# Ledger of designs, part 51: VHH binders against Uncharacterized exonuclease domain-containing protein At3g15140

Target 1, 337 residues: Uncharacterized exonuclease domain-containing protein At3g15140, of Arabidopsis thaliana (Mouse-ear cress) (q8w566)
Amino acid sequence: MASAFSAFRVSLSRISPFRDTRFSYPATLALAHTKRIMCNSSHSVSPSPSPSDFSSSSSSSSSSPSTFSLMETSENARWRPMCLYYTHGKCTKMDDPAHLEIFNHDCSKELRVAAADLERKKSQEFNFFLVIDLEGKVEILEFPILIVDAKTMEVVDLFHRFVRPTKMSEQAINKYIEGKYGELGVDRVWHDTAIPFKQVVEEFEVWLAEHDLWDKDTDWGLNDAAFVTCGNWDIKTKIPEQCVVSNINLPPYFMEWINLKDVYLNFYGREARGMVSMMRQCGIKLMGSHHLGIDDTKNITRVVQRMLSEGAVLKLTARRSKSNMRNVEFLFKNRIK
Short names: E, the ipSAE of ESMFold2; O, the ipSAE of OpenDDE; V2, 0.75 times the mean of E and O plus 0.25 times the DockQ between their complexes.

## First folded at step 22 (VHH; framework vhh_6qgx_2)

Design u03 (from t07 with S52D; at its last look DockQ between E and O 0.07; V2 from the best seeds 0.00; counts 0 for: placed apart)
Fold by OpenDDE, look of step 22:
Structure u03 (fold): chain B 337 residues (1-337), chain A 124 residues (1-124)
Amino acid sequence: as target 1 above (337 residues)
Amino acid sequence: QVQLVESGGGLVQAGGSLRLSCAASGFTFRDYTMAWFRRAPGKEREFVAAIDRSGDETFYTDSVKGRFTISRDHAKNTVSLQMNSLRPEDTAVYYCAAEWHGKWTGEPSEFEYWGQGTRVTVSA
């Protein structure tokens, strides 16, 4: 019994081409008349009145030293965690005083540079440093960047995105996020804001262009800027791996970087195992939540600022080969090996 | 299940060499810093060597610098410790460990996964 599967011919109805209404907006040429206001420079030479002899009465007014109580406004400005919705451009509570009291919305306040910190600073080969510290196993979970002005050592801006894995199951993602960001109380923010890595790269490229750091029309690297990492893994290994997972090409601005460990070794003549080791050796207090990428990026930035203030010159430490992007040339003779 | 399995320990004379190996399974090996620790009799567990996630950076405690070499094989999920010019002071149980974040100082508490250890005995 041959069951006749009736082929329903869905009739593709011809949606008619809507008409090109040529709205001719009229070009009103408003001729703004440049009135040349002739500011008349009248030179009136008013005369030099005479040196009258007023007598020296030495009234020794014992001005009691006003003890300017230096109110040490110890603005012990209590460290406040950064609003992670704000770092993603999604904060809806900028008008809530209670929210503004609990959370910081200004990264520059956490990374202040004193005038004294500039006294020993040397000229740099780059105008900007992009400090990066990636988080994630298997796939990237967090993409934080701080931009540092190499002249002022000030933080100019930040880029921060949580990254949603695309090859993991939802159950695996939820378990992973609960274990990593749940302990920090930021798992909800991650779920609300995390986007695929491809979209992170797209938004990052827009941000780079807004800062004149990169132009998509140029197959070139960063414009007068360099990435600064704490180790080679982030840019050398993890970003290329994630690009494969996300089915995107490796962005051309990830061809070279500064490993802060190598710079640190050459500048101080001692090895540092990582961020926390550098901070301890430099007497820098760790701030924020350890293993939150944005807070660790800030801590790495504090090390960068300290090294710059002590006269370090940050140079490229690694470069990908143009012939084979999998091959990396290390540029420092003395490096962590 | 996560496993770190050490091998290559044994008895060796002073000045001799050993090669320890640790086989990793049940986790993404390439995303972890791998390290060796040791515990001598009556002492606390101490850091010996580490190799970063990229495999490009190695770190050693001062007492083993120039004598020990840590390496990793991503294809085999293994980390190795070549130990040369062994001394009686190197006698310990050696442990393989793994750290996820790449943000460690050498404290045992920073390392998430541990092996059962392999005994190294250096005779005078």
Scores: ipSAE 0.892, ipTM 0.950, lowest interface PAE 0.6, mean pLDDT 90
Fold by ESMFold2, look of step 22:
Structure u03 (fold): chain B 337 residues (1-337), chain A 124 residues (1-124)
Amino acid sequence: as target 1 above (337 residues)
Amino acid sequence: QVQLVESGGGLVQAGGSLRLSCAASGFTFRDYTMAWFRRAPGKEREFVAAIDRSGDETFYTDSVKGRFTISRDHAKNTVSLQMNSLRPEDTAVYYCAAEWHGKWTGEPSEFEYWGQGTRVTVSA
């Protein structure tokens, strides 16, 4: 019902790249079964987690650190929007050259790492970072996760779902999705793919297990990995709020996280109160479709990669209390308030 | 340089009205959620109202619903707060703030840019 009425409201006279006639998504009532997305530069996760020194090189060079060399030198191709059916593992046109020329099917495209970027990198306490940036006002609308290999800084994989609200009327949903995604031209993909949050969590847990990042025997947090957020809101506030709405228990892997803003403050000795501020201070160009959660997640990942390349060590900044999971312990004294 | 500059504060009798304005510069105004916060003497910053980047969706704290109206003007890069039926408990310094991600949070730590504030005093 929602899908049909949204399609009738779409305007073809917009400037968005997603509204260019060259950008076509598959039209289908039955999408392909979700397939694992591996980035073109992907690496498999280790079977056993352990902290390890990756590239504590003694190299010193005044020409290595720069405010923006990581991103500028790794992106020589014209930007193309990601195929959003592909980011869900549901693209059926992977063997169509015309489709591949229009849409990016490489989740690491603008996130590649050069050998020089590893020269100042320090060993990390985790093997992997899971970068997350949720979207949604009332309920979550988009759930994107990027895995970054902490040793190589390369993007390993992407988990991306659009989330269908369960407590909003169909009319309220249609209005909200048109307002949020209509100008981007992605409202059709949302209507075709969005699933309830409970189902997103079920699929996410399968995906985590496939990467050996968590299973039902994992006591607390992730297996030798940590979530990275821009701010505390996503995991501290929004996830528990959504779990109540969806009548599910708070998953144990959401009990601790890294707020990148707090690590940034302590590493550089200066405040950046948001993603755009961090990127501006580092000289990193903001890329992608503004306010699409997967694009914001990629931009945050660029900040992670830059910080790692400059010698940052990403540590947990927040943890829930085992005795009262509503209580959050902040592990950094110097943090963004 | 990023700036948010509030104006329009002052002294007003209970039941009266004021209109606050916030002029934005140094960033892409149309891409940000804009909000008003306030700080009463001896209190922490409190969320008042927010408006999304398109101007179509607004949110208000319960104590101001029906009395305050947030709006934005993309041509002038301003966000405004029309405050009607003012009460003594509305007395505070009012701050303009901007946030990129559209999280719809009332947490000040999630807001990227802040103004210096404008004082509103409502006499009994």
Scores: ipSAE 0.581, ipTM 0.837, lowest interface PAE 1.9, mean pLDDT 81
ESMFold2 (binder alone), look of step 22: mean pLDDT 84; pTM 0.862

Design u04 (from t06 with T58K; at its last look DockQ between E and O 0.25; V2 from the best seeds 0.00; counts 0 for: pae O 11.8 > 2)
Fold by ESMFold2, look of step 22:
Structure u04 (fold): chain B 337 residues (1-337), chain A 124 residues (1-124)
Amino acid sequence: as target 1 above (337 residues)
Amino acid sequence: QVQLVESGGGLVQAGGSLRLSCAASGFTFSDYTMAWFRRAPGKEREFVAAIDRSGGEKFYTDSVKGRFTISRDHAKNTVSLQMNSLRPEDTAVYYCAAEWHGKWTGEPSEFEYWGQGTRVTVSA
């Protein structure tokens, strides 16, 4: 239990499923190299077209979601945390039924797309969206990416790395990680898997090339794809700061992005100051832990999928200046202030 | 429903001190990251200081580091900003803000709730 990894649970309810709710992630992985993890998204394929579309007419708009609950739903009772060794391509327990009962190994499970979700969807300017939500205020601690197919809204793959600070002492790192991840029981997985940011970038560029999303010949941005962030800070500010700390050049694929908050404001005509506000306003239940980057990235993806299903078109909102890449041009006049 | 009420602003001579306080109500205080922002005339809001849910992590903008101290009191549901060695450039309206379980970023757009502000004027 001292070394145990505790699965996230809804502790605000008096529901008591099992007396032993303490779980541990696998301590060791035998894999020498990072492998691409294929997310299973085939279960959400639309089986057939519906001929029910007809000319517009006046109809009642009486139904609306009015209640948002973060604490007590049947959806939460069935939630299992992602296996974080699996998200790194390092899980050695894929054939262990007890392990599979505790940990989710399907990154699409909370991100399924139903046939009805595609009925009002509009064509997008990009083939893929890369949803990212960095963690770590001092140095980056977690680098999670989900690829969303812009046509089907399905999750295609993920890239997930824990990041090891390089300008901090081991003692400072240990305190930082215990403070950040100790409550979540994630600190052991972090210690087992975290790599320096320079290496994360190297592995990320291999992964991007494997998906044909970017290579060294790409001028800047991504090939027929765009990053989606909740706010500007991650790509506008944190990535350049981390690149200085890590003594690497700012990667050219971080030269432009979509701030989902600005698209949200323009599509719905209302402000949402953060992920939680977006989810509350859309009636989307928060899943997982709000401090674990992969869980936040999944929740932001659920907002992306909702917006796409309602006919939103996601466009670039920010671009760096070619003459000074630290200067950012904002492409939307109506944006979050 | 949700309220953040700042107090403690006023006129002070350069080199002096003020203590700002923000009383929070209408939400579970211990679930929120708390922050102070400020806005000088003709300028955008800028980050001043933040304190995480537990009070274990504190963050400051460079220009106030070593002079300002943020603290929180869970028994009273308050967050405070002790401002020492005040300078004329600290003159601004100071705002209290709250962010649920937040990833702190220093961006005003990341905070759900805001107070009305309290004016601090530092004379030369």
Scores: ipSAE 0.006, ipTM 0.444, lowest interface PAE 9.7, mean pLDDT 78
Fold by OpenDDE, look of step 22:
Parts: C-alpha cells; structure tokens; sequence
Structure u04 (fold): chain B 337 residues (1-337), chain A 124 residues (1-124)
C-alpha cells in the first residue's frame, strides 16, 4: 500500500514595494542681524587730591601669636554611594542639593592618590589600565570599567552599564534582579537603565574611541592600554559566552588581559584567591556594596593603586590564540589555578 | 544561623555508588549557587561540582564528568551529589558550599557558606 506524500505547495505571496515619500524639509536660512551696540566709554578724569601729613605714630605691633589653625584636613568625608543614574548619563538631579549630599558624582574623589604613593611607582608597559569586574551568572547583568592612568595612578573616567538579559524570561529576570540588586536597593535603577549587551558593546566602543583607547577601523587591540581583571573568568569565559548569546563577534580588544591575582601572587609571593583576600592582606578597607559591580571595580582599583605604589609592574597574564580564540595562553608560569 | 549539613558519606567499593545530600538553612537558598568541594588526604580542597540558583546550569571538574550528577531541591533546601563509578582517587571529605555573588571560578574563597563535610572512602 503506497502512502501518497502530499506535496504542500507553499504559495509565495508577493509583498508589494512601499513608496519613497521624499519629505523635503525647507532650509529657512533666518539671517539674524546682531546689532553691535557701541557703548561709548566716557573717560571722566576725576582730579588728584592732595598729599596730606606723615604723622609717624609708632604703634607697637603686638605680635599676636599666629594660632596655627590646624586645618583639620576633613579626611573624614563620609563615604557616599555613587549615583548609578549618573554613571549611566541619566541623572536628572544634579541641581538638587539633597541628592548631591547623599550621592557621589565624582569617582576620582573616592580613589585619591597621595604624592607619597608615587615615590616607589615603577614605569609600566601600558599607559592606561581598564579595571573590569562583571556581574551575572547566566548572562551579564553589569558591565563596569574604570580607567587608571599608569603614570599618575589616578582614575581618569568610568564606563558603567547595567545589562539586560536577552534569553531569560521577564519573570526570571525580575526574580533574579530582585534577589541581587533588590537587596542593595538598586533594582529600580537596574530596571530603568539596563540595556542589551550588544548595545553595551556599541556604547563601550564609542567610549573607548573618545578616550583614544581603541579605533573601530583597526581590527587591533587597545591602544597602550590593558584590561585588568580579578581572575580570568570575566574576559576568558563570560565575555565570549555572552557574545554567543547576543549573536555578536568577540570584540578584538578582549584578546589579552592582566589577571591581578597572578600579578599579586608573583609580586608579593603569596596567594590571594579573590578581591577581598587581596584587600585584607594589603590592609585596604573594602568600600561600597560588595556584589555591586561598580563598587567591586573600585575596590579592585584600590588594590591596583596599592600594588603600583609599592612598585609592581602590571604585565599581560593571558592571551587568546589567534588561530583558535577558545585557546588561552597563560603567560605567567606561577599563577592562580 | 546559617547551616549546611552534609550526609550520605561512607565506605564503598570501587565501581560503587553514593548519594551525598546537603541540607541548607538560615539563608535564602534560592539566591545561592550550590557547590560540592572535596579534600583528599594531604591535598588541597578542590572544586567538584556546582549548580546555579535556578538549577538550569551544572558545572563539573573534568575528573568527575559523566560519573557525578549535581542536583538541587528548592522545596527541601537541599543539594545532592549522585556519585557513580567511584574510584579510589575519589576518597575525600566532601563539603557543601554556597555562593551568592554569581561570579566564581571554583575557588573555595569565593564561597560564603560551608558545611562540616562528609567522609567518602572508596576501597580498591
């Protein structure tokens, strides 16, 4: 019994060509004639009054003791959380004194470098370090970067974006964000600002170009700069995974990086398996909210500044193979495994 | 108080199976990645397996792939490790651990909470 395979002819319906409506916006050249009002500055020469008398009164200058007002260096400026709307370029309260009292809008003030910190600093192979600490288990949720000047150890600028997952359900996202950023009281900011990772990369590349750190017309890495990570996970694993999820190519500037853990191990001769461990061993106080990517990036930056101030040289610790981007060469013999 | 309590360890012959369980209390279990670590005699604590907070992603060290299976039960606040085809080199104290941050590489210092461990001995 010969079973008849019925050939379903899918009818190719002709989608009609939508019309070219040329909206001709008229260029009205309004020539505003700015009248030059010639304010005549009249020279009135008021007269030279007379040279009256020299009376020599010898007033005994009682040398009041110069109270050296110890300028209490207001060193105890209370730490203020960073305005996360500001880091996204979306702060609308820059004119609100109450807002400016509660939130910091200047990252450089949190990461000050003293003149004494430069005394033992060595020359670096890079002019800039891009400190990065990604957040997110499945997809990236936060993309924070600080630029550190390798000569001054100062923070030059920051790039910060919350990242919206694209493969997770809205319900799963909301639950995840409530658990992570809700506990920190920043879930609202995340919902207001989070963008897809593809868009984060686009905005980041614009930012890199504005700082002369990368040119899109060159398939090359960063210009005289290197990424600094706390571990290999961020750039080795998470970025490539996210690129697949977001259906984008791996950006060429993620081909090499500095794992601070490996540099730390070789510089101090002791293991530190995380940011908190490094900070504790260095006597650096953790500031901000742990598990907030921007605050963790700042804390990693404090470790970078400390290491530089003690004479560390930050070198590349890992590089992707050009032949197979999945293969990573580790450049340090002694490294955290 | 935060507690992780491991159970299911014991003596087993090579090729045998064990199921470890860890009961979690004192924290929001659903917010944490759960993991198993082990420490063999004279060795450092090493990563064995992890399961993400949703239970959707599972991670294993290479030596246990295809033999061990991690799972979690949100209703019971438990994480389990099914261990099949056990080998003498699997002999260790097995520890349950919890991680909140969501960024981990399998380093013990990345995990906030730990159990006391359960001993697994695999005889030749």
Amino acid sequence: as target 1 above (337 residues)
Amino acid sequence: QVQLVESGGGLVQAGGSLRLSCAASGFTFSDYTMAWFRRAPGKEREFVAAIDRSGGEKFYTDSVKGRFTISRDHAKNTVSLQMNSLRPEDTAVYYCAAEWHGKWTGEPSEFEYWGQGTRVTVSA
Scores: ipSAE 0.005, ipTM 0.266, lowest interface PAE 11.8, mean pLDDT 87
ESMFold2 (binder alone), look of step 22: mean pLDDT 84; pTM 0.864

Design u05 (from t06 with S30R T58K; at its last fold request DockQ between E and O 0.54; V2 from the best seeds 0.00; counts 0 for: pae E 2.2 > 2)
Fold by ESMFold2, look of step 22:
Structure u05 (fold): chain B 337 residues (1-337), chain A 124 residues (1-124)
Amino acid sequence: as target 1 above (337 residues)
Amino acid sequence: QVQLVESGGGLVQAGGSLRLSCAASGFTFRDYTMAWFRRAPGKEREFVAAIDRSGGEKFYTDSVKGRFTISRDHAKNTVSLQMNSLRPEDTAVYYCAAEWHGKWTGEPSEFEYWGQGTRVTVSA
């Protein structure tokens, strides 16, 4: 990329971290067995900035509409994308300093909470929020979940899986994945780690049980927790469609959710029809790759944290009807239409 | 601020053609899935067509397949809808819309940015 810059003799580009090839994910010949990860922001966890290229910048930043730019402030460690093998619990390079300099292995980075943020926070009906943002066109391709503690606003853990379609030919899958993920080497991670949706659900239920968020005795929804989505599509429409394709019953924890856009509308008295609009109105910088589900999930979480810090109370906005689980009841009169 | 501005609407006889255009500004056009919706008199907005970020994948509602073609131009930050073999049933206000996540949904509530619309009237 340095060769392209030298051709112009002046920087004329705004470069996304995921469009810079130095952030491409390395291939792996072998995978670790799936390991548990945990996002812990306690005092015993001290993120260490690695040696990296220095940033020639001041504390000032330019305002640009919806574009990605590298961080150029001295107050932050150099931004690094999450290691996607690590988010799946499969990273084999946890003790390689060069790898750690390139990739972030701290789930709570960019999501830290300051003590002042708790001053106006109100009590919540739930102990935890599970922020989800699915990716996929035909079938689901990515299943990321972040747990947020409703009392502290801290990120507790991450569940992240790439999902392998079961109704597409291997040739169709390869072409689709290359088109969607090939630019930054994410396609290699996808091919190494993706599993069928049925298996994702099985692993997700183990993970939920480990956090006491759901088990087989739970009739509806989650134990003292709620899913938070940006819009209704993910849980209202895509999950049931994927369950049909995967020949599984709709899991009972997907019977209710919080559409953050509807809470946002009612709390601020202004419409924001999507993630980027909410972030712009709140002055929150968009970070991460375009349309990578884990990055979108982290950005939505930053909106959740901002809203909680300003006194929002996150309530269920939608619930399936007990008599016909394909019918959805909307609980807010004032909602995004 | 974000703007989507439609143009190219008008009155046309059945069997005729129109090309709608939508000029986008105030956001990173190439990062968004673009779509056209329409609203016939007395009806709700309905999905017409969508095109992904790269322009390589397109989706159409059944009633317009083979007659309408969506396209996008990253150099001009425009999305277009070529409408051929127009029918009186195509009479509507046509809206340009943008969506970040690429969900391929026909739900207007899932689309982040909207134009004000351009009227298409197909007579005879």
Scores: ipSAE 0.621, ipTM 0.856, lowest interface PAE 1.8, mean pLDDT 80
Fold by OpenDDE, fold request of step 23:
Structure u05 (fold): chain B 337 residues (1-337), chain A 124 residues (1-124)
Amino acid sequence: as target 1 above (337 residues)
Amino acid sequence: QVQLVESGGGLVQAGGSLRLSCAASGFTFRDYTMAWFRRAPGKEREFVAAIDRSGGEKFYTDSVKGRFTISRDHAKNTVSLQMNSLRPEDTAVYYCAAEWHGKWTGEPSEFEYWGQGTRVTVSA
């Protein structure tokens, strides 16, 4: 019995061409009358008045109490949350004073370097450091990077993307995002901005090229730059896992990195097995929304700046094998284990 | 000062049960994934179990699945490991550990804070 598969001819209904309503923009020729304000420079040479008498009045030096000028403690500009739409290039409220009062749109202001911080700074092997702190358990949810100039210690720019999982159900994603970002009130912006990891990599490579940090035509690593991580997990473990999930090759610029924990150990001769420990030992206050990747990246950057200011040299701590990208060589003899 | 203090270790017969407890202080307990590790004589430290910040997700090494249960009490800042059906191969020093980022695979280097450990001995 030959079951006749009835070919349902989906009728392609011709959507009629919407009429080009030519909105005639009226060319209002506002003749801006350039009133030439003639600044008449009248040089009135007022005369040299006479040398009147130096009467020696014994002015009792009333010791005016030295007004201790309360040095206005530079009001440590109240921490403001970063505008996450801005970090994605999607902020539409740059003209809203209330928005500009509530949110920060310049991460460099939070990471200022004083001239004194440069006095003990040593020359670095790299010109730039790309500080990274990924968020996400199953798949990556956030991809934040700050670029630090190795000479000035200043933050030059940032790259920040929320990442949308591609192997999770929508229900699982919503639950995951609510649990991760709901308490922080950033779940909405995540839903509005999150893109697949493949697209994040594409946009990141454009950003790297714009900063002369990487050239896709050479298929090499970063140009005079290195990734800086707090631990090995981000680049060693999570990036390769996500590349498999996203069905992309591991980008060649993720072949080597600097684990700040290992650098810290060798520079200070003491263990700090996490970001919070490093910051505490350095007397750096933990700032921002905890477990928000961009704020954690800023905190790691503060540690980087402190270490550089104290004369640390940031060197590669790990390198992936070219023959087997799953194998990682650790370059420091003394490392966190 | 950050402290993790393990308790509840001891001598037990094979097939017996123990409950380990770890009291946390000097850090914001709710912000950390809590874990148990163990080190058997002549072996490296190995992952046993973890519980996420919320307590909603639990992770176990395969050798302890169905026998061990990790839990946490946020009001007491404690993490516990109920160990049932104990075996001689479970003999080790058990360590409590904490991780802040949620970035771990079970490697000791991923965990920021550590206790001094409690000894568990399972006799045949």
Scores: ipSAE 0.766, ipTM 0.900, lowest interface PAE 0.7, mean pLDDT 90
ESMFold2 (binder alone), look of step 22: mean pLDDT 85; pTM 0.868
OpenDDE, look of step 22: ipSAE 0.338; ipTM 0.711
ESMFold2, fold request of step 23: ipSAE 0.512, 0.555, 0.429; ipTM 0.811, 0.831, 0.773
ESMFold2 (binder alone), fold request of step 23: mean pLDDT 85, 85, 85; pTM 0.869, 0.867, 0.869
OpenDDE, fold request of step 23: ipSAE 0.675, 0.631; ipTM 0.868, 0.850

Design u06 (from t07 with T58K; at its last look DockQ between E and O 0.05; V2 from the best seeds 0.00; counts 0 for: pae E 2.3 > 2, placed apart)
Fold by ESMFold2, look of step 22:
Structure u06 (fold): chain B 337 residues (1-337), chain A 124 residues (1-124)
Amino acid sequence: as target 1 above (337 residues)
Amino acid sequence: QVQLVESGGGLVQAGGSLRLSCAASGFTFRDYTMAWFRRAPGKEREFVAAISRSGDEKFYTDSVKGRFTISRDHAKNTVSLQMNSLRPEDTAVYYCAAEWHGKWTGEPSEFEYWGQGTRVTVSA
């Protein structure tokens, strides 16, 4: 299981809203993180008279003429980064207008579903999809998950944690985090909130139980739900490696998953070997800060929503053997290799 | 369109050196981890070396460590592989590849863009 890795450093975009002084994060994070985060605007939020902020008409970069392009009309003019204290359930400034002007507190904002998007949708084998995109090279540094309702395509909730490595010195961690997150403007949030992976798993299992997606009596996988990832690496390789480092058993819900790239290949009859390729081929604009795990997870979710709206059926693509967890069975004959 | 174009392959005697280059176009080069893979006759593709987006971190498979050096040039959108002390077992087609997430995987399926490859033959 052990592999040699080197430290990871990222300089992501020409424009980073997290780096702007206007987008600075407050130091206060004292709010209970056990609260469920609701990821749609229908919950207790009054409609605001700001329709110009949410209505845009723009040309696709692919020049494809499609009136059914889900989420091609982006909110570029008013895009705000998500409040990362909010995604952890720790934001104490939800009633501060200056704070709300800078930071987005609606994780479904770029993931809206129109009624027309449901017209071609097909029945799914699962009630929910959990979209996940891990960040980290040596150890996991970010653990973001979005729940998508398979019937409505709407985002249900978000689980998001920054993860603190346990096998690196504090000085090595500080250098790595500055290199990874300094350009994003999120290194302080990481330092304020990151917890060890074992604790992340404990909190994640509580959150799964609150959604009826898994409990300790669940034999295998999730209850009427499946993980969706872009590629196999996150669940096939990184999770088991991290579990060894953290001295925990591989959780049973990570025994099977959907590699979106394999479903994409079989549904469209064309290869897209990564998130950016899938988005470009579908004419979906890349939004948010590049390489921040929660933003990548939202972008992957846009691909999921597009595929569902066009009639794709998301099926398991891989499962792990109970008798030899290093052995993974690939369920699609035609797959990305 | 996205292109990765390798060059610098050829025939070289054992103990010699060769420099491979890969020119990238059609995507934001700065955003990608770059890597070299190789395929020996009758074998599957295997990971050789990778370099982070910034160029600060480099990773090598054990058999080439100390002999090969990967580098990148953001101004020219190129990644290079300096290959020293070449051995007959280094004979392969060498491929340039790009990966968005920086996950440091040696799995070809995790890489988004690929070149067509350049042939390297090391004679005894």
Scores: ipSAE 0.510, ipTM 0.816, lowest interface PAE 2.3, mean pLDDT 79
Fold by OpenDDE, look of step 22:
Structure u06 (fold): chain B 337 residues (1-337), chain A 124 residues (1-124)
Amino acid sequence: as target 1 above (337 residues)
Amino acid sequence: QVQLVESGGGLVQAGGSLRLSCAASGFTFRDYTMAWFRRAPGKEREFVAAISRSGDEKFYTDSVKGRFTISRDHAKNTVSLQMNSLRPEDTAVYYCAAEWHGKWTGEPSEFEYWGQGTRVTVSA
């Protein structure tokens, strides 16, 4: 019994081409008349009145030293966690005083540079440092970057994105996010804001262009800037792996970087195992949530600022080969190896 | 299931050599810093060596510098510890460990995964 599967011919109805209404907006040439206001420079030479002899009455007014109570405005400004919706450009509570009291919306306030910190600072080969610290297993989960001005040591801006894996199952993602960001109480913001890595790169390239750090029309690296990492893994290994997963080319600005561990070794003559080790050795207090990428990026930035303030020069430590991007040349003779 | 399985321990004379190996499974090996720890009798577990996620950075405790070499093979998901010029003081159970963040100081609590250990005994 041959069951006749009736082929329903869905009739593709011809949606008619809507008409090109040429709205001719008229070019009103408003001729703004540049009135040349002739500011008449009248030179009136008012005369030099005479040196009258006023007598020296030495009234010893015992000006009681006004104890300028240095109100130590110990603005012990209580450390506030950064609003992660704000770092993603998605904060809708900028007009809520309660929200503004709980969360920080200004990264520069956390990474202040004192005038004294500039006294021993040396000239740098780069105008800007892009401090990066990636988070994620299997795929990247967080892409945080801080821009440091190499002249002022100030933080200029940040780029921060949570990254949504594209090859992991939803169940695996949820379990991973609960374990990592759930413990920090930021799993909700991750779910609300996380985007695919491809889109992160697209938004990052826009941000780089807005800061004049990179031009897409130039197959070149960063303009007078360098990435600063705490280790080689982020740029050497994880970014290329993620590009394959996301089916994108490796961006040309990831061809060279500064591993802070190698710079640290050469500057201080001692090894540091990582960020926390550097901070302890330098007497820098760790701030924020450890293993939150944006907070760790800030902590790495504090180490960068300290090293710069002590006269360190940050140089490239690694470069990909032009002939084979999988090959990395290490530029420092003395490095962690 | 996550597993770290150590091998290569044994009895060796002072001045001798051993090569420890740790086989990793059940996790993304490339995303982890791999380390060796040891626990001598009556002592706490101490850091011995670590190798970065990228494999390009190696760290050692001072007592083993110049004698021990850590390495990893990403294709085999293995980490190894070549131990040369062994001393009686190197007698311990050696443990393989894995850390995800790469932000460790060498504290055992920073490491997520651990092996069962392999015993190394160095005779005088």
Scores: ipSAE 0.680, ipTM 0.878, lowest interface PAE 0.9, mean pLDDT 89
ESMFold2 (binder alone), look of step 22: mean pLDDT 85; pTM 0.866

